# Miniprotein binders against b1l550, part 152

Target 1, 279 residues: b1l550
Amino acid sequence: MRLPEELLERARDIHSEAPSHRIKLDRVGSFGLKVPVEFKGFLLLAEADVWVSLPEGRRGVDLSRQVEAIYELSNPPKDPFSLCREAAISLLEKLNYADSSGVSIRFDAPLQDGESLKYYGVEISSIASDEIINKIRVEILGMTACPCTAELIRAYKSSEIAATHTQRSLGILEVSTKAEHPDPDKLASIIERAMSSPLRTYTKRPDEGGLVIRSLSNARLAEDVVREMIHLFLEEFGHLPEDTHILAAVRSMESVHMHDIYAERSFSLDEIRKEISSH

## First folded at step 12 (miniprotein)

Design p15I
Fold by ESMFold2-Fast, scan of step 12:
Parts: sequence; structure tokens; C-alpha cells
Structure p15I (fold): chain B 279 residues (1-279), chain A 94 residues (1-94)
Amino acid sequence: as target 1 above (279 residues)
Amino acid sequence: GEIRITVEIEKDGKIIRFEYTITSPEELELALKEIERIIRMVGADRIRITVEASSEEEAERLADEFRELAERLGYDEIEVTREGNRFTVEAERE
């Protein structure tokens, strides 16, 4: 059913009215929008959230203008980084009562794996006010092997390569910066290199033996993986502004337990440099 | 009843696939609008929409709605196939 256009002209502008309580809201918007994007030559369907701040004297936000801001910039599909930044700026231009705006875009990113592809998770955000803050979160699965069990088996068998339990581990890197978004493929690479081994896409004739041997020869605790991720991050992205904030984490889905092991560290670049330089 | 909609959209050999599980008439209306918007934004050369519902009658009705959508969007080749309570609408532009 579609209401007559005349009714819209006679209706009260609810959004511009005073609210029941004079309280500022930090984020009000449209969440879960499906938006096509172009990423490194691929067409992907992303999920987007758009929001603005709402002042204490205004009852509601013009949701249609929020949706217009991102949809106009998504036709035709463009890269998600430019879309994220440009949409956040457009929201402030379209909604003059807002002090800040934000856009988040989530998608599964393709990564070349031999002759096939595998996928990892990406979420990017841009938050605009008197400055722009860019955030990116990358999640990718890898393999870890337990060094504790490896040592016990090595002692028992006197082997150079110890048998141990292996499991899937989820590596996480999140970066918040005033600079441009870091390349997610580089963040994914850092995570995979910190693991005992990456996970591979199976093919007609997979070399599983090589992957297993690599993992067993490079046994790592969740704590080891997080420290290595931080080390590798600093080598690749240590040039970012000193107030850049990073979260490094790993969740190990332990094959010998009913529960997972989790390790994380949050830091700013200036904080971690001072910590490392004290040793 | 629960409705499942699977959408495949293709442009210049590139494909995106997504799915809906719908439990209300309001959800269905929003899904239909969202599907049309994405097709238009992408400028799709081909679309493939599969509908599955608990009843054959419900699935058939929805498949007809997607056939009408494909016609409105100007697709030249439209094919509807069925297997039980599953209907697939395929449309391609010359």
C-alpha cells in the first residue's frame, strides 16, 4: 500500500521536533545495508552501517538522507575504502545538525591460494567530525600446534620433529588511525606468518604432509602468535602516526579441550615503542 | 511459514550470492526492495533467484513476483523451473 503524496505534505515533521528528554545520542542510523563494492578486481556484496550524532534538542534523524548518502556513492560499485570515507563526509554535508558521522563496511575478502581462492574477514570504518579516523579489522584462520605436547612426545620418542595436537586459530588485527586504511592483504599476511602455518584450500591433489610438517616444526602458543603479530606489524606499519591504536589477538580452538584459548594486546604505537626500547 | 530466498547476480563474469530467511510479511517486502536495488546498482547481466517455502503455493507465488520483477527490469530471457517446493527464476539480458 502507498499513501497519497498529499498526506506527506500535511504530516508533522516528527524528526525535527523536541524529544521527550533532552539527551544527546552518539550514534543513530541505518544498520545492515547491503552494498555492492569493487575490491581488487572482485565484485563483492558488503554489509554497511551508517550513522550520525543526534543533538539533545532534536527528536530523530532523517534516515532516508543517510541511506541516500551511501547509495549514491555505491552506484556504480566502487572500492570500499573510498566509499567508507566519502559516505561519512557526505553524511555530515546532508545532515547539518550532526556533529559527527560514521560508516562501517564489512565483507569477506578474497586471497589467492595457489590456483584457487580463500577468504578472510574485513571490516572498515571511517568516523568524521573535525577530523577523520579510519579503522580496519582483519580476521583470518590459520593453524597452530601445541609446543607443550610436542616437547613431551619428543622426550618420549627422541624425535627431531615431535607429534602434537594441531588446531584452527583465528588471528585478529584491528588498526585505528588518522592515516589511510592499511592494506588488508598485508594485515592478513602478518597474521598468517605469525601462525604455525596458514590454512590451504584443498585441491585434486593437496600436499597436506608439507602443511602438517610446517605446523609441527613451528609449534606456537596463542601468546607466541600475538607477540609475533605485533613484531611483524611494527616492521610493516611502524611508520603510521604515533597515536595509531592497534589490537592484536588470537583465539585458538583447542582440539584437546571443550573450550578455546584466547590472548590479546591493545596498544598505541608510542606505548609499544617505549615498552620495547626498555629491553 | 519460513521462506528462503537465494540470489545470484552476475556482471561481466563477476558473481555475488546472498540469501534471506524470511519469517514475516514485512521482512519479505524489504527483501524484495533490497534485491531490486542491488540488481540496479550492479547493472546485472544475469540474475538467478531461488525461492523455497514450506508450501508449494507460497513458493510459486513468490517465484511469479520475481518473474514480474525480471520483466520490469527488461531481461530478455526469463526461465522459471521447479522441483517440489523450490522454484528458480533465471533471467539474462542480451
Scores: ipSAE 0.459, ipTM 0.783, lowest interface PAE 2.3, mean pLDDT 85

Design p15K
Fold by ESMFold2-Fast, scan of step 12:
Structure p15K (fold): chain B 279 residues (1-279), chain A 94 residues (1-94)
Amino acid sequence: as target 1 above (279 residues)
Amino acid sequence: GEIRITVEIEKDGKKIRFEYTITSPEELELALKEIERIIRMVGADRIRITVEASSEEEAERLADEFRELAERLGYDEIEVTREGNRFTVEAERE
């Protein structure tokens, strides 16, 4: 059943009324929207969240206007970075009671892997107020090899390349900045280069052997991977504003344990430069 | 009855694929609106929608709804195929 439209004209405007308690809310919005995006020549279906701040004196948010803001900008599909920033700005323009707005967009990004594709996770956001803060999180799987077991086997066999256990490791880089979103392919590349080796979608036996040997020759602790990710990040993105905040993390799915190993470091560019230069 | 809907849409050789598991009439109505919205946003050249339901009759009725949707959206080549309680609607436009 659809109610007559004239009833809406005569009904109380619930959203503009005073709330039961005079409390500001940081994020009120529409979450889990499906929006198509164009990413590096691919058409992808992304999932989006849109929100605004709600002042202490207003009971509710115009949810339909939020949805319209991002949908209008998604027809035709555009790149997710422009969509994210433009939608956040549009939300503030359309919802004048809000002090801030935000948009997040999540998708699986294709990455060329020889003649096939592999995928990594991307989540981006833009939060608009008197300035815009852009955030990006990239997650990609790679391989690590245990240096401790490698050293034990090397001592036992006196071999240049020691046998050791290998496992999948999830690398994570998250960046929050006043500059534009960093290129996720560059972040994914940093993560993969920090690992013992990348994972491949398809490998023939000779290539698989080479990948394993490379991994064994480049054995790394989760702690080593995080430090290397930070080093490589600073080489590629050290030009970002000093108040840029980064999270670097690795979760290693250890093949010889029933549990995972996790290593993490969060920092601002200003903070990490002072730390590195003090030694 | 539970209903499974698989949607594939294509524009200039690029594709998106997604699916729904429907357990209520309300979920079905929302899924239908979302599917139409995404097709319109993409400006799809081709669509392929597969419906699976507990009964052949239920799946056929849903396939007819998607056929009607394709007609409303201006697709000029529409084909419906059946395999048991699974129906596929394929539609193309110039």
Scores: ipSAE 0.577, ipTM 0.859, lowest interface PAE 1.9, mean pLDDT 86

Design p15L
Fold by ESMFold2-Fast, scan of step 12:
Structure p15L (fold): chain B 279 residues (1-279), chain A 94 residues (1-94)
Amino acid sequence: as target 1 above (279 residues)
Amino acid sequence: GEIRITVEIEKDGKLIRFEYTITSPEELELALKEIERIIRMVGADRIRITVEASSEEEAERLADEFRELAERLGYDEIEVTREGNRFTVEAERE
């Protein structure tokens, strides 16, 4: 049994009423939605946020229309990039009082490496107004080895053996662009190549030895890793629009300290090219 | 060669612009499908698609594909303009 339909017709339309205070709100929406996505042959359960701007003269947003917009586009599951962009556009079309809309989608991306799988973090968004801005953030763990301690140990015994401490480091690349989202696997690859060595989900003793030797032979400061990530990013994605904005960062979980080391750089493609060419 | 596609769609006076940078045939196929889905979903009154490629022949071929798309979607005012390796397809319903 359902309530009489006539109650809905006679009830006040709260959302269309004037608010208590005539203040615009930047983001009003449904957060923490679960949506299926298809990513490179995997069916994954992602978490999504959807929102729109709310004008000063309107009390509320029709939240049910927001949920309908993303769910209509997520069944059957599709790639998260198209879902993100298309849902942002759909929200703006369906809610005509809004000046802007946005969608963000988060998931752990599987990365095939031989017979094993490992996972890295992906968060993508699309924000639509009179243009669409696409953003992607990739986070993946790797290994770094300290070059300073390696040098001290070599000096101490006049040794040829590279000995130093190693630690897990989190690499971060975030890109905001008017062009399509960059491929997260390529971003993850850039981060791993910038590290002293990648990490594995499963290793046998010979493989563990290989990772450690690789890391020791390729010792890098967090500052070195950030600079290398930027260099590799420009080689792979230098074709993106000049106003593309990038954040490159590393958080090194130092094995010999109670604290972490952090290094970052934010830049636009136009800005970094001018900086590099100046010297 | 690199291909750059810029799409502008307008409905009821609201304009949305988005771009693609294409470096592979696979990326191109995905972009073409997405562009068509977005235009259909929005029910755009006007569209403007600009294609730039290193090859004039490639850019012209893609512009022709977008012209055909506009025809299939029922746009009755279709205009194609060229400036070197840059082609623009503009389409509008009455």
Scores: ipSAE 0.303, ipTM 0.746, lowest interface PAE 4.3, mean pLDDT 85

Design p15R
Fold by ESMFold2-Fast, scan of step 12:
Structure p15R (fold): chain B 279 residues (1-279), chain A 94 residues (1-94)
Amino acid sequence: as target 1 above (279 residues)
Amino acid sequence: GEIRITVEIEKDGKRIRFEYTITSPEELELALKEIERIIRMVGADRIRITVEASSEEEAERLADEFRELAERLGYDEIEVTREGNRFTVEAERE
C-alpha cells in the first residue's frame, strides 16, 4: 500500500528530534549501493557505501539525501576516484549537521593479461572533514614457492631434481593519504613483482611451464614478499606525504598445510624511513 | 519459486553484467527498480536481460515486463527469445 503524499506534510521530522540517549555515532549511512563507474576505459558495476557522522543531539540521518548525493554524481558514470571524493564532499554540503562524511567504492579491476583479461580487487574510500583522507586497498593473487622445501630437496641424496611446493598467495596493499589515490594498477604491479610469479587467466602449455620454472627459480617466503612489496612501494610512492599510512600483507594458501600463512606490516612513511636509515 | 535475472548493459562497446537471485516479491520489486536506474545512468545503447524461473508462465510474464521497460526507455529494436524456462529480452537503439 502507498500512503498519500499529504501525510508527509503532517508527519513529524523524526530525524531532527532528540535521541533517547545523547551518544554520537561515527558512521550512519546507506551501504551496498550499486553504481556504474568508468575505469581506464572499462564500464564496471561497483558497490558503494555512503555515510556521515551523527551528533549526539540528533536522532537520525536523512538517508534519501545520502543516496541522492552519490546517484546524481554517477549519471553519467565517471571514474571511481573522482566519484568517491566528490560524493564525500557533497554529503557534507547536503547534511550540514555532520562533522564528517565518507564514501567507499569496491570493484574488480580489469588488468590486461596477454590476449585476455584478469581481475584484481580494488576498494577506495574518501573521508571528508576539515581535510580529505583518501584510502585505497588492492588485493591480487600471485604464486609463491617455498625456499625451505626447495633447499631440503636439493640436499636430499637421492634427488636429481630440485623442487618445492607452490601455492596461490593473496597480496594486499592498503594506502591512506591526504594526496590523491595511488594508481591501483601500479599497486597491483608492485604486488605481482614481489611474488614468485604472477597468475595467468589463460596459458598454453609452453607458457605454463615457463611460469612454473620462474616461480621455482624465485622462491620466496611470505615474509620475503611483504618486505619486497614495501621496498617496491617506497621506490614508486616514496614522494607521498610523510603521514601517509601503508599496510602491506600476504596470505599464503599453503599447499602442504590445512592452514594459511599470513605476514603483514603497517607503517607511516615517516616511521619506515627512520627505521631503514637506522640500519 | 526462485527467479534468476541476468542483466547485460552496453554503452559504446563497453559492457557490464550482473545477476539477481530472487526469492520474494519484495526482492523482485527492488531488483526491477535497480535495473532501470542502472540502465538510465549508463545511457545504454544495448541491453540483454535473461530471466529464468521454475514456471514458464512466470518467466514469460517477467520477460514481457522487461519488454515493456525497453519500450518505455525508447529502444527501437526489441527481441524476445525463449529456451525452455529461460527468456531473453534484447533491446538496442541507434
Scores: ipSAE 0.607, ipTM 0.867, lowest interface PAE 1.8, mean pLDDT 86

Design p15T
Fold by ESMFold2-Fast, scan of step 12:
Structure p15T (fold): chain B 279 residues (1-279), chain A 94 residues (1-94)
Amino acid sequence: as target 1 above (279 residues)
Amino acid sequence: GEIRITVEIEKDGKTIRFEYTITSPEELELALKEIERIIRMVGADRIRITVEASSEEEAERLADEFRELAERLGYDEIEVTREGNRFTVEAERE
């Protein structure tokens, strides 16, 4: 049942009233909205969160206006990066009591895998205030192989076999910048190249054997993978503004343990260049 | 009982698929509004909505609602097919 619209027009404007407690809120908004986006020639259904800051003297946010703003910008579907930035700016302009706004958009991005596709996770955001900050987080699975067990097996068998345990590992790159969002396909590529081998959507037995041999020949600790991701990131994106912040991480789902192994490093471009150039 | 709705939307040969598991009338109303909004945003050339329910009567009633939605959205050709308690509504523009 829906009440007559004239009742809404006669009701008090609750949102503009003074709150019971004069406390500012950092993020008030609509979370979990479904919005279609167009990404690299694909039509995808993304999930979006939109929010604004709420001043101490105002009881609530016009949530329906927030939702309408992003839906208007989503018709027709557009690039999720443009949508993210434009929606954040629009929210701040439309809701003049707010001093900041934000939009986050999540989707599974297709990545070419031989003759088929595989998918990796993307989350982007734009936060607007007196400046705009763009964030992107990419997560993709790959394979790692343990070099410690490989060395132990080699010693045990007098180099008769090159064997070790392998496991799936989740690689993570997160970038926060005043520049435009980095290309997520390039971030995904960096992560996969840092791993012992990528994962495939489909392999025949000979191809599967080749991938396993590749991973065993390229055994890497979680710590090795993070360092390689940072090295490759600097090669590809080292020209971003110096105040760009990066998180590089890997979560290894160890096949010989009941728990995961995790390694990470966060840094600014300025910070990491100083560290590397100290030698 | 539980209702399962599977939605496939196509525009210029590109497709998206998503689904709902509905356990309340309130959830159903929100799902119907969200489906209509997404179809309108995409400007879909073709839609395919599959409804599965615990009873044939329930599934048929919902399929009829989606047929009416397709008519309201201006689709030229609409077909409803049935396999047990599963109804599929397909609609396309000429």
Scores: ipSAE 0.550, ipTM 0.848, lowest interface PAE 2.0, mean pLDDT 85

Design p15W
Fold by ESMFold2-Fast, scan of step 12:
Structure p15W (fold): chain B 279 residues (1-279), chain A 94 residues (1-94)
Amino acid sequence: as target 1 above (279 residues)
Amino acid sequence: GEIRITVEIEKDGKWIRFEYTITSPEELELALKEIERIIRMVGADRIRITVEASSEEEAERLADEFRELAERLGYDEIEVTREGNRFTVEAERE
């Protein structure tokens, strides 16, 4: 049923009214939307957040209209990178009172591991204003082994085979750039190669022993892993714009402590190149 | 009481699975709308929805709603199975 024009003329437009306090808000939107996406031949159910900036003189955002906009762009499912960019641009164009818009999409990305799949975490964002900034965060678990304990045990036992404690470690790479989103599989690969060893979805006892021995032979501090991740990132993605910002981090779930160890470094490509060249 | 809904949908041999834990009638209404939206967006060829509730009558009522949804969406083959307070609605188009 169409509402009578007379009735619509008398209705208040609450969202266009002046607010109680003239304060700008950075992000107003719908968070936690379920959206199907196509990722590298897989159909996945992703979780999306959609927002716009709200000027100081406007009371609210039309949430229903922005939600319908992203749903329309999601039918049929498309790749999450295109969806992210297109939705952010569309929102800014449709909601002309906004200075900026953003879309964030989270999902677990499959990686083939023998005859099965393993998963790593991906979150991508596109933020539109006078320019578009694309952000991607990749998180994947691996294994680390302590070199300090290995050296102490080696000295005590006079053995050629190092022994030490091992633990799960979460590797994190986050990239913010004016270029297209980096390939998350390549970011995941960088993280795994920087670790003492990767984790496997399935392994037989002999293969499991091999992973442990490999980890022990490649003992690394969280600090070592972060530095290696940065080195490998520069080899793979050094072609990105100089103002590209990166966060590299590791959270080690230490097996001999009740707490975690954390190491991180954030930098721009311009900054890190100057640092490396100057020592 | 608590209602548990498990949704599995398939398109061209690809599938997704997601779940809801419902504690209010309002949450249930929102979940039903979201499930329909996702099925329509995907253009799913097969759906399998499992409903578990504190009472058999409540679970059966919800299973009937999903059966009606499958009919409305044009699925040709619809089967409802029961195991106590758990009902599964399976629908396919060929």
Scores: ipSAE 0.454, ipTM 0.809, lowest interface PAE 2.7, mean pLDDT 84

Design p16F
Fold by ESMFold2-Fast, scan of step 12:
Structure p16F (fold): chain B 279 residues (1-279), chain A 94 residues (1-94)
Amino acid sequence: as target 1 above (279 residues)
Amino acid sequence: GEIRITVEIEKDGKYFRFEYTITSPEELELALKEIERIIRMVGADRIRITVEASSEEEAERLADEFRELAERLGYDEIEVTREGNRFTVEAERE
């Protein structure tokens, strides 16, 4: 079934040959690999991408060594943070022509929600070169309620009853740091707390009514949610290195529009602290 | 208090640097295990681990743990240096 290894003596080493054009490539790798990970007591099937830089004088990358690097480290399954960092380092050790390497691991993270589970999106990356940069992106849905329409209805009816439209909003926190990856459960918690209310996988009618009343009583613009996410992030993760870069964003799927509303802010910890202290 | 650990490793001219900011005992235990696994996996020729804590006593204790780790991993030349609350453990093989 397997071809004789003696054929290696007769075959050209394509990967080590000069390319048709002397152009560096930033990322060459194996994408969409399935790897098991251990996350908070759960065994999950994650999707992984692994890559290395390719110098201008080399035609190709040994892709089998990339797969070997991550699979050797994933048996037995371990936490995706250690797997990500260790695999990125292993890639540089195994592929000596590369100046940098990277690993991304994506999965839907379970979060306990009463007697059921809900899920949020996680993407963890480690990029290794002279230093290791760790990145994490968390996305979770929540509910927002429009304060503008609430105020208009209140003025019309001369009532304190909260009446306005609600919609699902996607909250996004992305962090790049030289320190270890932030805990995604804490990032998800920050996003949910910044929203008008969290979403649930399962609710009974009384609980559903309670969530709606909560969101109406805590009406927030997408802009409000982004600012609150930043505030809560600084309270929880203000200890990270000053050059840590954060993206905070909200995409509100407006129930009264054919389009979405989007708000974001990118910043380093050093930049945001100077901004806040100047007010 | 907060603890910062910087790990630098070198093998065959390749250099790696990574950092930890520790705010809990659980984070510290995870970091210590990961540091050992990475050093073993790389087979590093030289390691340099810097520990910084608000307490001199805490930083010195952790530096001693890393010195013991370097000894267990078979490094021949181990040096510990101090500058205030910052301790650096350097170890080299061959």
Scores: ipSAE 0.079, ipTM 0.624, lowest interface PAE 7.3, mean pLDDT 85

Design p16L
Fold by ESMFold2-Fast, scan of step 12:
Structure p16L (fold): chain B 279 residues (1-279), chain A 94 residues (1-94)
Amino acid sequence: as target 1 above (279 residues)
Amino acid sequence: GEIRITVEIEKDGKYLRFEYTITSPEELELALKEIERIIRMVGADRIRITVEASSEEEAERLADEFRELAERLGYDEIEVTREGNRFTVEAERE
């Protein structure tokens, strides 16, 4: 059964009514929408959130209007960056009581890995007001090897290749900018290059041995990885606006402990240039 | 009982796969609507929907619903195959 359409015409306009309390809300919207997108020649199912600000004198947001806006822009599927930006702008046009809007899109991005594909996490957003701010977060797993244990074994056994423990580490780069979203593949590359070695989708035993040897020969602390990520980021993206904000972080899932090790640094390009130039 | 639905879509040589684990009738109704919407948005040339349920009868009933969906979406070639409690609906255009 579908309710008669006449009920829609006769019902109160709840959204336009005064709320019980005159309090502004920062983000009101539809979260967890499934939308197809095209990314670098791949068709992917992304998860999207759409929202607007709600003024203190209005009870609710027209959620169906928000959903229609992003669905219309998703047919046919388009790249997630254009979708994110266009949907945020569309929301402000369609919901004129709002002073800001936002869209976030999350997906697992394919990356060529030898004869197969591996995946890394991407979340992008565009927040529209009198300007547009674009944000991107990339997360990718890699491998780190402990330099402390390696050095202890070298000292103890006098070996040419030290044994040490290895573990999976999650590298994170997050960028907020008034410029276009940075290319996530370049961010993922920066993270992997900062690690002891990348992870593979599959390996044969000779390839597996080589990966382990590479990791052992390039042992790095979580702190080392974060510093290297920042260095590589500045080399690749130092041209972005000075007020661009970056978070670089590593979470190391220590194989010899029941807990993780975490290291991070957040900064604006202006801040980090002044810090580096003071040395 | 638990129902698993796997959806595979092809458009111009590009592939999309996603799945659902359903534990309520309400979840199932929402999943069916979402599947239809995604297929329409993509304009898929070929679809393959696999249904697994705890009972053979339930899986067969759901497979029939997806066969009807493929017919409504205008697919010309529709096949339903069975392997125990797993039913697969394959459909393509031209």
Scores: ipSAE 0.637, ipTM 0.880, lowest interface PAE 1.6, mean pLDDT 86

Design p16M
Fold by ESMFold2-Fast, scan of step 12:
Structure p16M (fold): chain B 279 residues (1-279), chain A 94 residues (1-94)
Amino acid sequence: as target 1 above (279 residues)
Amino acid sequence: GEIRITVEIEKDGKYMRFEYTITSPEELELALKEIERIIRMVGADRIRITVEASSEEEAERLADEFRELAERLGYDEIEVTREGNRFTVEAERE
C-alpha cells in the first residue's frame, strides 16, 4: 500500500518539535552507509558513518539530508580523504542547527607485496566545527618472535640463533590532527618496520626461511614494538602540529598462551618531545 | 531459501566486487536499491551480476530484474547465462 502524498502536507514536522527532555546529543546520524571511493588507483567499496550534534531544543535530525550530503559527493567516486572532509563541511551547511558534524570512512587498503597485494585496515574521520580535526587509524598484522624463550633455548643449547615461538601481532597507529590526514601507507610501513617481520601474501621456501630467520634474529616484546613505532613515527611525522595526538599500540596473539599481550601509549607531540629531552 | 548475489563492476580498468546473502524480501529490496546506486555512482563500463537461489525459477526472475536494471542504466550489450540455479547477467557499454 502507498500512502497518498497529500498526507505529507498534513504531517507534523516531528524533527523540529521540542524533545521530552532538553538534553544535547553529541552524535546523531546515519551509520553503515556503503560508498565507492578511489584510493591510490583502486576502486573500493567503503563503509561510512555521518553525524551531527543535536541541540537540546530540537527533537530529531534530518537523516535523509545527511545521506544526501555524502552520496552527492560520492558521484563520481573520489579519494576518501577529500570525501570525508567535504562531507563533514556539507553536513554543517545543510543542517544549520548543528554545532558540529563528523564523517568516518572505513576500508581495507591494498598494499603492494611483491607481485601480489595484501590488505590493511584504514579508518579516517573529519570532525567539523569552528575548525576541522582529521583522524586516521591504521591496523596491520605483522609477526613478532619471543626474545625470552629465545634466550632460554640459547642458554640451553649454546646456539647464537635460538628457536622461539612466533605469533601474529596487530599493530595500531591512530593520529588526530588539525593538518591533513597522514598517508596511511606510511603509517602501515612504520608499523611493519617496528615488527620482527612483516607478513607476506606468498613466499617460496627459501624466501620463507629467510623471513623466519630474520624474525628470530629480530625478536621483540610488545613493549619493544610500541616504542619503535613511536620512534619511527617521530622521524616521519614530527613536522605535524604540536597538539597532534597519537595512539600507538600492539596486540600480540601469543601462540603459547590462551590470552593476548597488549601494549599502548597515547601522547601529544609536545608531551613526547619534552619527555624524550628530559634528563 | 537464501539468495546469493555477487556484483562485479569495472570502470576504466579498475575492478570492484561485493556480495549479498539475502534471507528476506525486505533485504532483497534494499540490496537492489543499493546495487543500482553504486553502479550509477561509479558510472561502470561493465557489470556482472550473478544470482544463485535454491529455486531455479526464483533465480531466473531475479536475473530478469537485473537485465531490466541494466537496460534502465543504458547498457548497450546485455547477456544472460545460466548454469543450473546460477544466472549471470553481464552488461557493458561500447
Scores: ipSAE 0.595, ipTM 0.864, lowest interface PAE 1.7, mean pLDDT 86

Design p16V
Fold by ESMFold2-Fast, scan of step 12:
Structure p16V (fold): chain B 279 residues (1-279), chain A 94 residues (1-94)
Amino acid sequence: as target 1 above (279 residues)
Amino acid sequence: GEIRITVEIEKDGKYVRFEYTITSPEELELALKEIERIIRMVGADRIRITVEASSEEEAERLADEFRELAERLGYDEIEVTREGNRFTVEAERE
């Protein structure tokens, strides 16, 4: 519904007024918008945030123009990467008082798991100024098995396969780059390969015992998983610009404790190459 | 009272499903506008909207509103089904 035009004409333009305090704001925008996207042949409903910087001399932003920018580009639905980049650029074009803009899009991505699907978390963003920075964060659950308990049980039972506790672990890879967004399926694959074993949504042939045995034979500390993720990332994405920044992390939901174990490493490609070559 | 709305839409064999839990009239108005916008953006061939409320009268009124929406959007086949306090509006083209 809309107010009468004559009433709107009489109202002050609050957003263009000077603020009470001359302070810049980094991000002002519309958060939690629902937008349909197409991802690898799937129609998904994503959540989007759109924002711009606000200069110290302006009281507010034109929120309706932000929403228009992303909605226009979402009809018809398109891939979330193009939507993210194009919407960020459109925001700067439509709101010329801003010196930067950004768009984040979050969705659960389908991943082929045999003849079934499982889902992992994806958040992408594009931040536009005089250049564009693309960021992607992938989170996927896998399984880890404790090597310390495995060794104790093996010694006790004189067994080739040690019993140990297993737990769900959340693997995280986050990449910030001037290049295009990395393929999230490849990031998810890196995380799963670094784990003791992946999780499955469904098995038509029950082989749960085989999955457990695989996990036990590939027991890994959270620290081991992070190092392996970094190693695998460099093999797949070492070609990205040297100033590309990466976060690799794992959170292990320890089944024998009331608390979690967390391990992480942040680095630029330039930094990690120097570190590896020094040792 | 609490209102639960489940929306399922299809375009060219692709499907998406999403839900709302509504606790205020203002939330309901915003959800209805959002649902229509998403349907239009997708250009959906088929829609299925299920409404469940503590009040049967509220659920029936909302189901009728979605039936009217489907009519305005030009869907050829519209069916409204009731199962207790749950109403489902199914609509498709062609």
Scores: ipSAE 0.565, ipTM 0.853, lowest interface PAE 2.0, mean pLDDT 85

